# Ledger of designs, part 1: VH-VL binders against UPF0735 ACT domain-containing protein LBUL_1260

All scores and structures are predictions.

Target 1, 144 residues: UPF0735 ACT domain-containing protein LBUL_1260, of Lactobacillus delbrueckii subsp. bulgaricus (q049t6)
Amino acid sequence: MADYFYVHKKILPDYLEKVLEAREMLDSREAATVTEATERVGISRNTYYRYKDYVFRAKDPARGQQAVLSLLLADLPGALSAVLTCVTDHRASVLTISQAIPLASHASVLMSLDLAGLKGDINTLLADLKSLPFVKNLQLAGLE
Structure headers, positions and changes below count from the first letter of each chain, unless a header shows other numbers; Kabat numbers aren't used for antibody chains.
F, E and O are the ipSAE of ESMFold2-Fast, ESMFold2 and OpenDDE, as the mean of both directions, binder to target and target to binder. V2 is 0.75 times the mean of E and O plus 0.25 times the DockQ between their complexes.
[cut] marks letters that were taken out.
The coordinates of atoms that the task and the answers printed are left out; those that the model quotes come from them. Centres of patches stay.

## First folded at step 1 (VH-VL)

Design be1 (framework fv_bexmarilimab)
Fold by ESMFold2-Fast, scan of step 1:
Structure be1 (fold): chain C 144 residues (1-144), chain A 123 residues (1-123), chain B 108 residues (1-108)
Amino acid sequence: as target 1 above (144 residues)
Amino acid sequence: QVTLKESGPTLVKPTQTLTLTCSFSGFSLSTSGVGIGWIRQPPGKALEWLAHIYWDDDKRYNPALKSRLTISKDTSKNQVVLTMTNMDPVDTATYYCAHRTITYSSGYYFDYWGQGTLVTVSS
Amino acid sequence: EIVLTQSPGTLSLSPGERATLSCTASQSVSSSYLHWYQQKPGKAPKLLIYGASSLQSGVPSRFSGSGSGTDYTLTISSLQPEDFATYYCQQYGSSPLTFGQGTKLEIK
């Protein structure tokens, strides 16, 4: 996550927020074309194309607010619900879950998490998940 | 009926290794979801968790004591063994082993306890 | 590690009275992972309440538990002579598994 910095918008050029507004209009279909969106927010098409892939809102779930976890989960009643409870206690959400058929005593689980609401550090969530006796071999497979 | 009983030396000299055995009946450590924990209590003080072992040989240790602790099981003998190295007088305590079935819809707790064995560390 | 602080350290009451024992966690713990034990002198602890509010089989109905987040309570509605003991709360929402320092319930 070295390529992105968290900075206060006061120190940034005003047009960067307008790039976000234009993109949001296009995504919501409030504007049908890039020309319409950019004219409405008062920036050039050139400015939009130059910056559109490099500016994101801090709480935008499409960027820097998703994690992929890989783990082995004991094949026991309540094991999955304990993991889900731990995730929701930290104010994160499960976006997708893929669980293999249990082999021997454990099932392979791959989970995608929405971290937009996360209270605290992801490392605290990972530590708490690793603390659960049903959970083995927990790895952070991806962070976006 | 679930029963657990601790056994081992009642007196240990400083720097020696303590070995305690938990013998149990009424359940098997080969049963999915079953675990055994070790907890100690110095005279007049609070309970302190030491280590767990589970049916699948997963082992968990208290980080404060991890370098000194080893837990193992012998499923055929219905026994769990705890070893603690480099004993010191401050390790004088009653040592308990306790049963847990690890099902998480009801939380994680110790439902059956051994009677405890007092281990005194002195020269 | 999560530190559990129990209050009061000692509670002096008479049979028939209501006892209220508190357990405060240094950080939030899911109620599913907070449990209560009773210990009498010279004996092993006995599980009373699991998951903050669920009564263990064989435990008298005068015992009850409540709480969430960082604040948990054990209540004994009408004390019997056999209830005078030390009570411990325990968490395993986060490693290491920890116990409170205990509340000693003694006859006034």
Scores: ipSAE 0.000, ipTM 0.531, lowest interface PAE 14.3, mean pLDDT 82

Design be10 (framework fv_bexmarilimab)
Fold by ESMFold2-Fast, scan of step 1:
Structure be10 (fold): chain C 144 residues (1-144), chain A 128 residues (1-128), chain B 108 residues (1-108)
Amino acid sequence: as target 1 above (144 residues)
Amino acid sequence: QVTLKESGPTLVKPTQTLTLTCSFSGFSLSTSGVGIGWIRQPPGKALEWLAHIYWDDDKRYNPALKSRLTISKDTSKNQVVLTMTNMDPVDTATYYCARVSYTITSGGSTYVYYFDYWGQGTLVTVSS
Amino acid sequence: EIVLTQSPGTLSLSPGERATLSCTASQSVSSSYLHWYQQKPGKAPKLLIYGASSLQSGVPSRFSGSGSGTDYTLTISSLQPEDFATYYCQQYGSSPLTFGQGTKLEIK
């Protein structure tokens, strides 16, 4: 059970992106061996093996088939139902949802969506969700 | 028995700040799901939504005007205040406050928000 | 933002006639979030219909609404003198909340 954070690559050591580049080179068969791939991107084999199972590229949400959203939701009957209906109206599916206990009238909600059936683009879905009066601080947390 | 009434200056100079108060009776902003919105209408033109505030202090602003607008409530006085900065002659309009209410659809799956009661409106003229 | 276009801009009819007013959205909006208001000169708007087809309490049954997606219609089956007013459609399926430009219903 691993924990992942969504962070901007600018604050990360550059070798982490090189680990991804080496893996992509191996997957595309541009390099035949780990030694060749790591030599080409300028990292050690030890760096590659240390991080290769813990670093992944975030997919474009519109093409990734899975998105994670975070939002604040008013603690009112039907508020969550309105959010779920908006998601299903766009032909996305809710895979998981977690909600903190409401304090001061709002609850933190994290939901993961299956975008395989999405009609239109993710930005239209996000705009429609933001238009709901009981939804605050909606943001796309990324893909997992 | 719901009533709303706008109050504030009827004449504002360019660059000044407009402050309007909505006073209401027959309901409370402590009631879950209820809010107050502000809508304006320039003479002979369409209605334009400005902002609304809900019972839980949730605030929504028209993105085109957000930098100029502040909405606040005093639940104990049954009042909502809208402030709009840097007034311009183009902002001349009748300003309305209205109650934001909702129903849940007959299927029980969505909230439907609308303005069910409106104040009489107050004409605000912006001129030198 | 969703732009609501109402047609015609002005509709001239006689009492007893049927009025049909159209509202077209620039992109699809759920019918649950489309509403109609009536405004008489010098007065505040009044809610007529919410959720495209639900009649507000106190509104006469001659008023009806229909539509889905981008195309919505308000119908008045037999015009009474008090029905001559300006009618606005409004959506809140997407932020910001927007109104149409209005259709003025006037006596022919």
Scores: ipSAE 0.000, ipTM 0.531, lowest interface PAE 15.9, mean pLDDT 83

Design be2 (framework fv_bexmarilimab)
Fold by ESMFold2-Fast, scan of step 1:
Structure be2 (fold): chain C 144 residues (1-144), chain A 125 residues (1-125), chain B 108 residues (1-108)
Amino acid sequence: as target 1 above (144 residues)
Amino acid sequence: QVTLKESGPTLVKPTQTLTLTCSFSGFSLSTSGVGIGWIRQPPGKALEWLAHIYWDDDKRYNPALKSRLTISKDTSKNQVVLTMTNMDPVDTATYYCARIYTVTYGSGTYYFDYWGQGTLVTVSS
Amino acid sequence: EIVLTQSPGTLSLSPGERATLSCTASQSVSSSYLHWYQQKPGKAPKLLIYGASSRATGVPSRFSGSGSGTDYTLTISSLQPEDFATYYCQQYHSSPYTFGQGTKLEIK
């Protein structure tokens, strides 16, 4: 998500919101073709094609609201607690956690996170989790 | 092409009031999410944040200096003005203005992405 | 107020070597609010890393940041001549928004 930043629409050219409107007309079938949609919102087809894959509304399904992380966690006192504290310090919420029994001093952990309250981007959270010495093989298994 | 430049007196006598102006181009303080901060650095010392102002006129001051500081903006002129009263030799420093900005998705955090060249203000009798 | 302590105060190294600079906060700060700046003599500071680990525009890949809570690190993997400067960490977590005292990176 480092590629996207959250900005107020007043600093953006009006045509970017029109691109979103045209795409929504096509998705709802209120317009049958790109030509019809772009004419209705008052932008060129070239503007639509240039920007259509790079502009999304807040809370659009194309943006991740949930993350699934997999990791190996050392079987040490406080290890899981430190991971959970790191997640909540970034204002993400743990939705589910599954921990296998330790095998050779490490346990497989699968966590589902709610990113609605996340401070910073997910890459910052992942970097902080990876920096913990008892965390190994951390992977972002999915984004919803 | 974001540019900021500090202007004001380079010499100030003890007890006088310092007024500094930050003039900028390449962006507007009418744009939401943007602000201007003032930071100073005494010769050979660390950076010290003084005050900042955001697009919506929200103002923040360093608590240690709050009684001496006033920050204001003139959006139509692309200027931010800092006033500091009762100057003392210990206030001798290079004064910087910097743009406050955020680019991190989902973040409410801000950082100083572009800085003016700084203006050295010497306080002596 | 949150006090940021940088170590070492001065680091003397040769070009090509790896530099590791530390910043310790007196209380926990969100990594989203921890930033690094580079300052060359007579010049204004330049944003280097924001949010503990994100490189600012135009910053070479040899610069990397990491850390969380109270402990943060800036690493330069292979020093170039232009990297000899003073580096400052800064927190924007709570007012007053404080800077560390700086680490001066100098040529041996």
Scores: ipSAE 0.000, ipTM 0.476, lowest interface PAE 19.7, mean pLDDT 82

Design be3 (framework fv_bexmarilimab; at its last look DockQ between E and O 0.02; V2 from the best seeds 0.00; counts 0 for: pae E 12.8 > 2, off the site)
Fold by ESMFold2, look of step 2:
Structure be3 (fold): chain C 144 residues (1-144), chain A 122 residues (1-122), chain B 108 residues (1-108)
Amino acid sequence: as target 1 above (144 residues)
Amino acid sequence: QVTLKESGPTLVKPTQTLTLTCSFSGFSLSTSGVGIGWIRQPPGKALEWLAHIYWDDDKRYNPALKSRLTISKDTSKNQVVLTMTNMDPVDTATYYCAHSLYSSGWTYFDYWGQGTLVTVSS
Amino acid sequence: EIVLTQSPGTLSLSPGERATLSCTASQSVSSSYLHWYQQKPGKAPKLLIYGASSLQSGVPSRFSGSGSGTDYTLTISSLQPEDFATYYCQQYHSSPYTFGQGTKLEIK
């Protein structure tokens, strides 16, 4: 199994971005053949085939699903920590989190989750989150 | 110094409505994170959670019994009231109220009342 | 609904022995919401362990808890006469918040 790094694309050879562009043209049928796609982006067929299976965009379909959750969280010590514990116990990872200033003893929270390692399915995670005594109005705002 | 005590009828006829009161001291149900739960135990059987009311008036009910249960609080009297409609002999149990506190992501019943046995029979 | 199955149903031991009580959940439970209670005849349950492993105030250090996922244990390192009682695990992970059926720890 090949190891993967995340690096800023400014330090990568420009032909790697062109490999991604060519693959996208083929996937969307904007180009019908590898020859057409590679000519349009300005790389060789050899370069495309050499790298096409090793280079991906951060949101490339080859990675796991992401979810966006919206919820109201009671203004209690450790409430957010308990939500995060529930998420990590299901083997999901928090990508982003935004928590508003509490109003009427509750705060609005938006979370983006990486589900690549998710234990079970998303509905099990959602059920467990909904059952937390301090969580209200849990909604799955997006699943990609 | 937390204390809870259940009060109400000890004998109820089938189809009647049971009303139980939990009177407590040593804490306020206005305090963030505080809740009161109701749990019952039929003679010789497992504990069964019924309902929970929180300081912010959030209410949770056992789904199997939700249509029969109503929980409410009177913070100024330090009381929580549980009403259970359409009582049946299978509802014969000792009924407990219990204090809960959210702490560091945990919710648990740390102090319990002594319980009151409610018998449902003709 | 998460079913908690306790094993054994009855555990017969002598004072001074080590007791190990098992609680198995039908689905994974966050350890933060797995709790243990002690109940003596005619008395209300008493909280012993919260969050799988944290001792409630006033509980002797001979009590300990461990586990994660579906498998949890309560251990009493050296049984005292007052420890002979029924023990319940309870999950506050998802509604309905269920209890195990209990393990009766009795004197051999």
Scores: ipSAE 0.000, ipTM 0.542, lowest interface PAE 12.8, mean pLDDT 84
Fold by ESMFold2-Fast, scan of step 1:
Structure be3 (fold): chain C 144 residues (1-144), chain A 122 residues (1-122), chain B 108 residues (1-108)
Amino acid sequence: as target 1 above (144 residues)
Amino acid sequence: QVTLKESGPTLVKPTQTLTLTCSFSGFSLSTSGVGIGWIRQPPGKALEWLAHIYWDDDKRYNPALKSRLTISKDTSKNQVVLTMTNMDPVDTATYYCAHSLYSSGWTYFDYWGQGTLVTVSS
Amino acid sequence: EIVLTQSPGTLSLSPGERATLSCTASQSVSSSYLHWYQQKPGKAPKLLIYGASSLQSGVPSRFSGSGSGTDYTLTISSLQPEDFATYYCQQYHSSPYTFGQGTKLEIK
């Protein structure tokens, strides 16, 4: 069910991001009560309750933002390191790597990523990975 | 049951080359994400990373020491060798090898050898 | 290079107390690349926390980590006798992969 849209926050009221901040403050125990959290971020309790279940960060770690990539990697020194560097340069994190025995000149790699810290869009990361000379047949096998 | 153990000379003279071997069991350096790092600690001082070798033979060196360091692996013998040229008394330290996992962008050292004290003196 | 500064240098506490150890980076570091190690006298370091907040298998739940950017914290909620050791933070964000100077946790 596609009830959510991916929109740039500049077109949204600023109190929506404050709702997220208040919720994060409560979850981390920085604030003990809703009243304390909402006062610290400068919104009303009514605003918090109205929106708290309908707004989420696109890169929210608590929502389990993860991707699974499938690719063929050249069997050359430094090939996997180049892929990993590209991932970390975009501030995504590699959760698991599974590499099959190379057949001919390439190895099948299955890689799961944590996108919570991702700088920019997943499509930009995928484009940069595809541009690496060691990478073939890169596919987004799963996205949550 | 991951184990690592450093071996090599405990006394080195100034200007000589130090060769240390890390022998390990319980894992393979052919496994994706696996690597071995070398870290040293002079007496009473902080830890200093020296070099790292990964499953894909990618090698990383501390830039301050790169001209003096060489790291290599022998996967069939379960060994990683570090050589450091032109030893000086300031290089006196306990040298550790450690198992690393590259996951989540997080290279971290989860299992360490016991360390070997290398003293540099005449 | 990224310099990690730990504070305090020495922390004197009694068993049962809460310990809070700080690690400040000279440049912003992604939390995914910040790790905490424990070292007891005469022994090799032991990994406690990786990625700023993830507890290593076998590490007691009284240990927790938090932080982002330049400021990171290791907390021990109720000190046990075995926790008196030196603690190091490390960043693996950029080469050279540096460690802090350490915080020594000692019995009061």
Scores: ipSAE 0.000, ipTM 0.472, lowest interface PAE 19.8, mean pLDDT 81
Fold by OpenDDE, look of step 2:
Structure be3 (fold): chain C 144 residues (1-144), chain A 122 residues (1-122), chain B 108 residues (1-108)
Amino acid sequence: as target 1 above (144 residues)
Amino acid sequence: QVTLKESGPTLVKPTQTLTLTCSFSGFSLSTSGVGIGWIRQPPGKALEWLAHIYWDDDKRYNPALKSRLTISKDTSKNQVVLTMTNMDPVDTATYYCAHSLYSSGWTYFDYWGQGTLVTVSS
Amino acid sequence: EIVLTQSPGTLSLSPGERATLSCTASQSVSSSYLHWYQQKPGKAPKLLIYGASSLQSGVPSRFSGSGSGTDYTLTISSLQPEDFATYYCQQYHSSPYTFGQGTKLEIK
């Protein structure tokens, strides 16, 4: 079983990121001592030593900037176009798109997006997509 | 002292599979933040990243070569193995394994093996 | 992929002179993931600068790095004979983690 898993920092205590920042200051020599580093970021030395070996940033900044969306669209002219327009309005880029054969007046669409240039947050994009009349269902299938 | 050494065949025929082993000392791949990357360099050309394996068994591959590459680690032996299938003369290069550090939010290669020249020829 | 373009391709200078090497990325790269390496003929690359500006331990202080976004610079304040080599920038911002084509620093 893996000792690590990927989580959004929003659900984590703030001090974990501060521990990371303190460590970065030390390793970059911006701070000369643990005391200086921890004081600057606003955590205790004990907190730093407790977590310094367990917290890491994403291995690259691009992580979390790709999303896979599963959509169920009404099989109507302009439905997919409306979705694409919405995505572009949010400055996201479509990487891949696949549409299954329509069934019962609906079409299943799997779409991967590059969110590097996303204006706002992904939740806003998802909300706007869900608000489209042709979108019957929307699921975030993955965030990479 | 950190040391890395690449080992494997120096001559491979086209379509064959290359298996390289990186043996290292002075550190453990069980240590948080540690990783091993493979980089190759054709004669007289620039460096090309191939694959990377981290202490947490996260594996990354060059997308252009992903279908041909497999990276694995044996922490107990201090070894990392890279396999590359369907070798071609264009794959002739010096292959390096390198230690990476990630502890401070940086991923860089701070220690390198001496490299091993692999020639692909019939 | 992110293409790193280094300039100039070849730089001819004399010992004691200042060297300025450029690395331009095709898209924005986090400074934390831009690194510089030195490579001498027949040898493996050696890390000089990590995170755009952090000097690797054991590297002389005459080496320095700067930059952000798409533009990064490696500077050698006063060239020593042992500094004549090929220098590579590298990004670990996004896969594939690419290197520049290199700048060869040769003695004039």
Scores: ipSAE 0.145, ipTM 0.722, lowest interface PAE 1.8, mean pLDDT 92
ESMFold2 (binder alone), look of step 2: mean pLDDT 92; pTM 0.939

Design be4 (framework fv_bexmarilimab)
Fold by ESMFold2-Fast, scan of step 1:
Structure be4 (fold): chain C 144 residues (1-144), chain A 124 residues (1-124), chain B 108 residues (1-108)
Amino acid sequence: as target 1 above (144 residues)
Amino acid sequence: QVTLKESGPTLVKPTQTLTLTCSFSGFSLSTSGVGIGWIRQPPGKALEWLAHIYWDDDKRYNPALKSRLTISKDTSKNQVVLTMTNMDPVDTATYYCARMTYYDFWSGYTFDYWGQGTLVTVSS
Amino acid sequence: EIVLTQSPGTLSLSPGERATLSCTASQSVSSSYLHWYQQKPGKAPKLLIYGASSLQSGVPSRFSGSGSGTDYTLTISSLQPEDFATYYCQQYGSSPLTFGQGTKLEIK
């Protein structure tokens, strides 16, 4: 991964995105040959072959590998387990969990999630967690 | 003994605001893990959740009706109040309040005790 | 939102028979958050089963629940006259909290 950078497409030459478009046309069978695909996106066959193995689209950020969540959890038996069940029902995994001493009726919780297996969108996971009756002040503290 | 009872008008005109009060005894809304919910049922139809409020004053509303609903509690009076604006004939239903609680990890939140319900008819 | 579909809509049986009622969720719900209620005509619903399979105190042992994921079942092993009612499943594993449309159990 040392050989790859995550950069905004604004600073990239426009032919790099066209290489990705040509590849996508071939994969979807909108074009039957490399010549057809490259002609449609306006790059040379040589440009396509030079860069095709070095440019890839990033996954949607919602499908990022890791998330960090901060929340207040009701000081109730089974509340933490219910949160963990919601996470695993969305096929995310809990990497770490830190729970502070409860203040009044709630404990502060910080958890790190592995999103590699995530089913659906992270926004759906967040909405479902916020809907749990014992969860308050859910915040997405970090997303990778 | 746990009891809940709904009170409010039984007849409402279109465009008016409905205010319903749930009065309860046998438990406290200051108890951690306890809440009160409102559920309605049009004649011959299914149950529809409207809103609920927790011991810590956290509130949840049905997204389909959120702009019309307000829920509040007065813990000292053992009362929860639901307000619904801009009533329409399609809002004619029996309105229930019910206690929200859980018994163990496997239960999640349930509606374990219900009021008798109050029929609210919306007509001109 | 999670849609709960109950089947059949109406079930006609005689006392002493076995009743099986189904509840299907449009997406997976943890069994911890699926509950069953009984409603008799003109009365408020009563909690029967919580967490898919746990009997509420005072509920006769002829009632049982099972299921996981998207498929849940309520069974009454030997119907008594007082069991003829409408039964609703309910979930709160995901917002908004939803109920099924109900299954009416009626005397044949």
Scores: ipSAE 0.000, ipTM 0.525, lowest interface PAE 14.6, mean pLDDT 84

Design be5 (framework fv_bexmarilimab)
Fold by ESMFold2-Fast, scan of step 1:
Structure be5 (fold): chain C 144 residues (1-144), chain A 125 residues (1-125), chain B 108 residues (1-108)
Amino acid sequence: as target 1 above (144 residues)
Amino acid sequence: QVTLKESGPTLVKPTQTLTLTCSFSGFSLSTSGVGIGWIRQPPGKALEWLAHIYWDDDKRYNPALKSRLTISKDTSKNQVVLTMTNMDPVDTATYYCAHRKYTFSGSEVTYFDYWGQGTLVTVSS
Amino acid sequence: EIVLTQSPGTLSLSPGERATLSCTASQSVSSSYLHWYQQKPGKAPKLLIYGASSLQSGVPSRFSGSGSGTDYTLTISSLQPEDFATYYCQQYGSYPLTFGQGTKLEIK
């Protein structure tokens, strides 16, 4: 969006992140009222209302929520489906996938992932993918 | 008909190296998707996975035991060999080799569908 | 590593009764990678159920599995004499592969 910019939170006032925390408590029902939520995060109700409609967490894949993986995948029925299932079980999405013709029972695969919804961290996803018996030489080629 | 059978010494002294051989028939370890695993079970205790080897010679080891374990295959002889160094009385267990199954569905990729009879290895002085 | 805890440790029942065996994981595991094995004394384990709910070929329909996340269940709807054995759950959601400590099903 033209009116918004992507900025590191280190240069922002601390109350902006607290506004997000208070809003998240209300959305999740951890707090029943605005008064309760704002008191728990240590901001005034006036601060919350002033900024609540102008600050959002980055969920845009174009804003550095992407990974590029390279791997060798065994030429087995269902092998690719298992990789895709592992990715979606971690709440990541496959954006693109490029697979070479299998040679010597393996295919080179390059895939890009959208990490916006990722449950946990990237290292847990990578460990789980590496643990699949038909996945070899898995490498993180890029992380943004 | 798929069969697997473990062979090796049944008595080992502390600090010695254990070598076990898994001999199999009814399938080939050159077939894509096929692997052989080693699992052990101390008397009265749970099963513990030790290592796998895949058709493409990819090897995986239990991190707790990795420094002590070596797995290899001889596809032409239908054999997989596991070596474990520095044996201790706590390593007394029944050792199994097992075939790994890969199915058409990716969600059914890894389980042990055929097992050897097991070989009891006792470690004592 | 993912720890699998099975309960109860021992279950004493009579033939014809329903058995319910639980397996709880220390962290979430995809149901596709949760399997159940049966082991009789002096014998190797036998695969019963793979992917939490799929019956292995040759396994009687009285066996069924269910569950997701951290909680999994093996049910035997009407116990037969040959069903009295130890049952193990196993996960392959992450390395190392781990097994539960087992539930022993014994005749009352």
Scores: ipSAE 0.000, ipTM 0.496, lowest interface PAE 19.1, mean pLDDT 82

Design be6 (framework fv_bexmarilimab)
Fold by ESMFold2-Fast, scan of step 1:
Structure be6 (fold): chain C 144 residues (1-144), chain A 125 residues (1-125), chain B 108 residues (1-108)
Amino acid sequence: as target 1 above (144 residues)
Amino acid sequence: QVTLKESGPTLVKPTQTLTLTCSFSGFSLSTSGVGIGWIRQPPGKALEWLAHIYWDDDKRYNPALKSRLTISKDTSKNQVVLTMTNMDPVDTATYYCARTLEITFGGVIYAFDIWGQGTLVTVSS
Amino acid sequence: EIVLTQSPGTLSLSPGERATLSCTASQSVSSSYLHWYQQKPGKAPKLLIYGASSRATGVPSRFSGSGSGTDYTLTISSLQPEDFATYYCQQYGSSPYTFGQGTKLEIK
């Protein structure tokens, strides 16, 4: 994406974010006309038309979009189910699970997570997973 | 100008279901990063979060009350509705709805930035 | 759940003085998810500080926040009459989203 830069909004003119807000009002039908939308956000129709096709909201780059977790899981009924429930309660999604044959009483598990829907901090998700009594050696192996 | 206003009954009998509506203007719940939550405050006590609904229809409930709570939205009417079953006198409180916005550029960090005025709901026979 | 404990419960001060309010979390919370609200009697809460240290729009510069991990502080450098209110800290790091019990700032 050579034509676009990722730039913090504090160094940009305030009207660029207002262009996004006006466009979102029109897309959601919250405003019926460009005049209504632009008046509500406090920009001119000229400003809206000039910039509307060149500014877009970024997703959350600071958290990353995917995580890879490694852990040791007790070979007990409901252990994997509780881990999956904890992940979905945080609005993360499981992409892949790889579980080795249990050695002694625990199995090595590698999970890839989609963080696009994550509500709250990834560190809180990790802490909640570590608090489960059948989870040991939880590590964040990758984040992107 | 952004406004939120709670509406619903001010008096509820024990065992009845409470339905509260949050009506808002000046923003859309279709906008990415926007959500609306419900918070209550019993007289003289602290704030307690109840439920939250996000732009993508993702719903979050306080686990202590989850079995009693339902939250839904009607984006065409700019309304969010909270339903709470089996009301008890201890549920007497001022109920607020509040907006959350994505605070950082590209981030998903949220705070309750604009609050409704609140509506006092008394539960008694 | 993460329990937020505020201290003191009540703080009696005079206009012009400095107020320091503390919020301690039962477990570590990212500073990005720690917020402060002001509530005047009979009114809804108002967002003061988000992400531990960023002032919300329209909040006077005398309000400042700091902290990380489990320990957070709200400071009002020179109290004005309109600042006497109850202040709540809140975490948005994990569900359930919790509030502290509040610190009441009163004139005396």
Scores: ipSAE 0.000, ipTM 0.488, lowest interface PAE 20.8, mean pLDDT 81

